# Ledger of designs, part 46: VH-VL binders against Ras guanine nucleotide exchange factor D (gefD)

Target 1, 231 residues: Ras guanine nucleotide exchange factor D (gefD), of Dictyostelium discoideum (Social amoeba) (q8is19r433to663)
Amino acid sequence: GSNIIAQQITIIDNEMLMAIPPSQFLHKSFSKESKSPQFHDMVSKFNEWARWTSSEILSKEKLVERVVTLSFFIDLAKSCVELGNYNAANAIVGGLNHSSISRLKLTWERLSTKVTQDYDRLLSLFDLSMNYKNYRDEIKSTKAKIIPYLGLFPKDLIAIEEGNDNFTNNNLINTEKFRLLYQTIKKIQSYQQPLFTFKTSEPIKQYLKNISNGLSEEKDFHSISHKLEPR
Below, E stands for the ipSAE of ESMFold2; O stands for the ipSAE of ESMFold2 at other seeds; V2 stands for 0.75 times the mean of E and O plus 0.25 times the DockQ between their complexes.

## First folded at step 20 (VH-VL; framework fv_ontamalimab)

Design j4 (from i6 with heavy chain E103Y; at its last look DockQ between E and O 0.95; V2 from the best seeds 0.89)
Fold by ESMFold2, look of step 20:
Structure j4 (fold): chain C 231 residues (1-231), chain A 118 residues (1-118), chain B 112 residues (1-112)
Amino acid sequence: as target 1 above (231 residues)
Amino acid sequence: QVQLVQSGAEVKKPGASVKVSCKASGYSFTRYGINWVRQAPGQGLEWMGWISTYVGRTFYAQKVQGRVTMTADTSTSTAYMDLRSLRSDDTAVYYCARDRWYYGMDVWGQGTTVTVSS
Amino acid sequence: DIVMTQTPLSLSVTPGQPASISCKSSQSLVYSDGNTYLYWYLQKPGQPPQLLIYKVSNRFSGVPDRFSGSGSGTDFTLKISRVEAEDVGIYYCMQQIELPYTFGQGTKVEIK
């Protein structure tokens, strides 16, 4: 079931999260892959989770199988949220929202009411409005171990860097800017905690680590999608 | 403080309609959907429907399908349940309840008594 | 529709004594995500329902530890280890595995 796969995804994502040194968030290092390799490994995996989602759905030529696969990925995103893995959940939702997937109306209309509700609930959680307010409220209220959506930290750090000068008009160090940067980095570090609750399934983990080897390229998604549902 | 506050009691004739409001406060209204549940006098709880406050999708119980419309106004953080063609067996207390996803219905309004009599 | 059947429908309990409520569903409440979608609510006199237990056995925030849920598949139990005056009301089980969501008939718990 989707809970078992979500556990292995969460193990993989947490290993990558824990491997990121704080220096990769400093001085906009995350904008240069050579200065932030572990950060970019996790970003790359986020994009692989998204592409995996889209590619697997598009690989199912038969409508019934495609509906089962779509249902599975919605359940998987939900299972990731339940485990506190918001990074993978958001990636999977991104794959579901890809234009080549969202256009598959024959497939979407066949979902059960439960899975349809769950998709709506996922959309509300990761809504972009108000600077991701729903998501930010969710992670503030949780005391349990989470894996946050990594992509918001560069956005927040860039906003602090670009919105504040290093020096005041009196040529003194702007201590408020550096306090804000430090607080954000300490928040990231607070999420870098070991997992104690999941057993590793090595076959599943290896499959998930190597999913890029078997995936269709995004450039092909449009063509495949129109072949499946030509309207 | 998370709270759902409903509109006041209504007395209606058979064939009329009623629109119950449910004002949310203390949380992001679009984060969670709203369930509507009713309770006839001396009876148990009956689910009537659900609305996604984010996308506006609705699902209704078959017993009230065709007679009910549930809406959400994000600008006022208010959900509405409009029940038409009222019958005497629609007499009940109507509750709105927050859809807390896999937690269930975690916050309930105080209830709105709707009485349908000739 | 999934039928939820509670027993007993009424329960009179000496204060401080345990209480147990059974709930049976007409089909399995186990979903392929590994969850079992069985919930318990309490409706105190003159109040709206309040959530007690989610997904069979998890106490909702602020619910005293004298409440415990158990069960699997189609058979579920709510236990109150020591009934207090504040526990008086009607207890409902509910399934959330499919629409329409359905409740048991309710179990009225009273102090004798």
Scores: ipSAE 0.878, ipTM 0.947, lowest interface PAE 0.6, mean pLDDT 92
Fold by ESMFold2 at other seeds, look of step 20:
Structure j4 (fold): chain C 231 residues (1-231), chain A 118 residues (1-118), chain B 112 residues (1-112)
Amino acid sequence: as target 1 above (231 residues)
Amino acid sequence: QVQLVQSGAEVKKPGASVKVSCKASGYSFTRYGINWVRQAPGQGLEWMGWISTYVGRTFYAQKVQGRVTMTADTSTSTAYMDLRSLRSDDTAVYYCARDRWYYGMDVWGQGTTVTVSS
Amino acid sequence: DIVMTQTPLSLSVTPGQPASISCKSSQSLVYSDGNTYLYWYLQKPGQPPQLLIYKVSNRFSGVPDRFSGSGSGTDFTLKISRVEAEDVGIYYCMQQIELPYTFGQGTKVEIK
């Protein structure tokens, strides 16, 4: 079921999170893959989770199978949220929100009321419009171990770097800037904790690690989508 | 402190309508939906409907379908339940309750007594 | 609609003694995400309902450990290991697996 798959996704995401040294967040290193390879591995996997979601739904030529697949990915995103894996949940929601998926009216109207409610709840959590207010409120109030949405840290770190000079107008070191950077890095490190609650399923984990093999390319999604549901 | 505060008691005649308000505070209103649940005197709990405060989608219990409208005003963090064509068997305490997803209905309003009588 | 049936409908308990409430659903409450969507609420006199137990056996925040939930599929039980005066009220089970959400008839718990 979706909980078992979500557990393996969470193991994979946490391994990548644990592997990121703090130096990859310093001096805008995350802007260059050569200076932040582990950070970019996790970003790449995020994008892979999203593409996997879209590609699997689009691979189902029969409406009934497509509805089951759409329902599964909504359930999977919810299961990730329940486990505290907001990174994978947001990636899956991104795949569900892709224009080639959201246009599939015949598929979406066949969802159960439960799955439809869950999708609306996922949308509210990952609302972008107020600097991710709902998401930020959720992770701020949570005491349990989480895997945060990694893509917000570059945004926060760039804002600190661009909003502050390294030296004050009096040529003194701007200690406030470096305090803000340090606080952000400490927050990231606070999430880098081991998982003690899930058993690894090696066959499922290997499947999920190699998921990019055979995925449709994003450039083809629109044409596939129109063949499935012309309009 | 999370709370839901409802509008005051209403006395109505059959055929009238009632609009109950539910003001949320202490959390992001668009983060969680709202359920409406009623309780007739001396009776159990009856779910009436649900609204997504983010999307605006509603689902209603079949018994009240066509007579109820649930809305959400994000600018005032207030949900509303408008029940029309009132009948004597609509006499009940009406509760709003926060949809805390898989946790259930975790926060309830104090209730609004609606009395429908000639 | 899923019918939720509670037994007994009324329970009079000597203080400090255990109490047990049964809830049976007309359909399985097990979903493919690994969850069973069965909930317990307490409505104390003059108050709105309050959440006690979510997903069969999980105590909601602030609920004393004398409350425990159990069961599977269609058969569920709420137990109070030692009933106290503050536990008086009407207990409802509820399913959240599908709309409309439905409640049991309620079990009134009183102290002798």
Scores: ipSAE 0.871, ipTM 0.945, lowest interface PAE 0.6, mean pLDDT 92
ESMFold2 (binder alone), look of step 20: mean pLDDT 94; pTM 0.958

Design j5 (from i6 with light chain D33S; at its last look DockQ between E and O 0.95; V2 from the best seeds 0.86)
Fold by ESMFold2, look of step 20:
Structure j5 (fold): chain C 231 residues (1-231), chain A 118 residues (1-118), chain B 112 residues (1-112)
Amino acid sequence: as target 1 above (231 residues)
Amino acid sequence: QVQLVQSGAEVKKPGASVKVSCKASGYSFTRYGINWVRQAPGQGLEWMGWISTYVGRTFYAQKVQGRVTMTADTSTSTAYMDLRSLRSDDTAVYYCARDRWYEGMDVWGQGTTVTVSS
Amino acid sequence: DIVMTQTPLSLSVTPGQPASISCKSSQSLVYSSGNTYLYWYLQKPGQPPQLLIYKVSNRFSGVPDRFSGSGSGTDFTLKISRVEAEDVGIYYCMQQIELPYTFGQGTKVEIK
């Protein structure tokens, strides 16, 4: 079931999250891979989760198999949310929303009502309007261990760096800017906690670590999609 | 803080229609869907349907399929349930309830009594 | 549709004593993900239902520790370790693994 897969994805994502030194979030270091290799490893894996989602659905030539696969990934994203892994959940939703997937009318119309409800709920959670308001409200209200959507931290840190000078008009250190940066770094560190609730399945974990080796490249998605379901 | 406030009691004759409103406050209306659940006098709870307030998609219970329309107005944060061709066995208290996803129905309206009598 | 059957339909309990309510579903409530979506609600006299337990055993926010849920597959139990006057009402189980959502017929809990 998708819950077991979501647990292994969460172990992998948490290992990468815990490996990021705080320095990779300072001085816009995340803008250069040489200054932020662990941060970029996690970004790369996020993109890999998204590409995996799209590629697996497109690999199913038979409609019945494609519907089962689409349903599985919706259930997987839901399972990730239930485990507090919003990073992987958002990646999977991104793969589901890829134009080559969203156009598959024959596949989408055959989803069960329950899976369709869950997809609508995922869209609501990760709606980007009002600066991801629904997502931000979700993570603010939870006290449980989570893996946040990593991509919002660079956005927030850039806003602090560019919106504030290092010195005030009186040539004094701008302590408010540095307070804001410190608070954001401490928030990131608060998510860097070990997982105690999931047991590793080495066969599944190794498969998930190496999923790029078998995936279609994104440049081919459009062609495959139109072959599967012509307009 | 979070509330669902429903419209007042209705008395209707068989064959008429009723439209119950459910106004949400204290949260982002499009974040969570709305379930409608009814309870006939002295009876248990019966799910009638669900609406996504984000997408506008609806699913209805088979017993009321064809007679019910559920809508949501994002500008007023209000969900509506319109039940047509009323019969005496539609006499019930009608509840709206917030769809908290895997946590269930976490916030309920106060209920709207609909009496169908000649 | 999944039929939910509660036992007993009515229960009179001496204050401070335990109570136990059973709920049986006509088919497994284990969803394809591996999660079980079974819920308990309490409807106090003159009030709308309120959520007590979600996903078999998780207490909703503000629900006292004396309420606990357990079970698997098709057989589920709500336990109240020490019944209090405020616990009077009708208890419903509900499944959320497929539409339509379905409730048990209810268990009325009264205090002697």
Scores: ipSAE 0.827, ipTM 0.924, lowest interface PAE 0.8, mean pLDDT 91
Fold by ESMFold2 at other seeds, look of step 20:
Structure j5 (fold): chain C 231 residues (1-231), chain A 118 residues (1-118), chain B 112 residues (1-112)
Amino acid sequence: as target 1 above (231 residues)
Amino acid sequence: QVQLVQSGAEVKKPGASVKVSCKASGYSFTRYGINWVRQAPGQGLEWMGWISTYVGRTFYAQKVQGRVTMTADTSTSTAYMDLRSLRSDDTAVYYCARDRWYEGMDVWGQGTTVTVSS
Amino acid sequence: DIVMTQTPLSLSVTPGQPASISCKSSQSLVYSSGNTYLYWYLQKPGQPPQLLIYKVSNRFSGVPDRFSGSGSGTDFTLKISRVEAEDVGIYYCMQQIELPYTFGQGTKVEIK
């Protein structure tokens, strides 16, 4: 069931989150992989979650199997949100929204009403408009342990760096800029907490750590999608 | 504070239509969908349908399918339920309720009494 | 449609004493994900329903800890450890594993 897999994804994501030292968020270090290797490990895994989603759906030549697989990934993203793993949930939604997936009209039309309803709720949560307002409101109101969408922190940190001078009109250090940077990094650190809820399943965890093996390459997605459902 | 405020009571004749409004405040309207639930006098709760305020998709209970239209106006943060071809067994209090997803219906409107009498 | 059956339909309880309400579904409420989507609502006299418990056993924000939910599969229970005057009303269970969402017929709780 997708809740067990979501738990293992969350263990993996949390291990990567815990491993990121705060220095990798300073001085735009996240812009260079050599300066931010643990940050980039988690970004790479985010992209793997997305690619995994798309590749698995596209691997199903038979419509009924493709519908079951699409349903599974929507349920998996929902399970990730229920566990507080917004990072993996957003990655999976990204894979579902890939142009090669969203075009599969025959597959999407066959979803149950319940799964379709859940997909609409996922779209609402991760809506990009107004600087991720729905997502930001969600995590602000939550008191439980979460794994936030990692990619939003570089955006915020760059905005602070680019929108504020290091010095004031009188050549004094701009303390407001550094207060904003500090507050953002403290927020990231507040999410770096151990998980106490889930048991590790070593077979599932190893599968998930190695999912890149055997996946179709993204360059092939459009061709496969067109073959499965010609217009 | 989060609130759902509904339009006032309606008295209608059989065959008429009613349109109930549900104005949301205190949260991002497109973040959460809206359920419509009714309660006939002395009876339990009956789910009528759901609308995504983000996408606009609707799902209706079979009993009212073909007679109901649910809409959402994001510019006014207002959801609507339009029930047509009213019958006496449509007499009920109609509630809108915020869809908090897997957490259930967490905020309810005050209810709109619709009486169908000839 | 999933039929939700509550027992008892009416309950008269001495203040400070426990109360227990049963809800049985016509089919399992364990969704294909493995999660169970069973909910409890209270409708106090003259008020709209309010959420008490989500996903079997999770108290909604602001709900007193004297309310607890339990159960699995098709059999679920809401317990009130010490009933207070403000707890009077009609209690409904509900499922969200498929559309249409369906409610139990309600259990009226009164103070005697």
Scores: ipSAE 0.833, ipTM 0.925, lowest interface PAE 0.8, mean pLDDT 92
ESMFold2 (binder alone), look of step 20: mean pLDDT 94; pTM 0.956

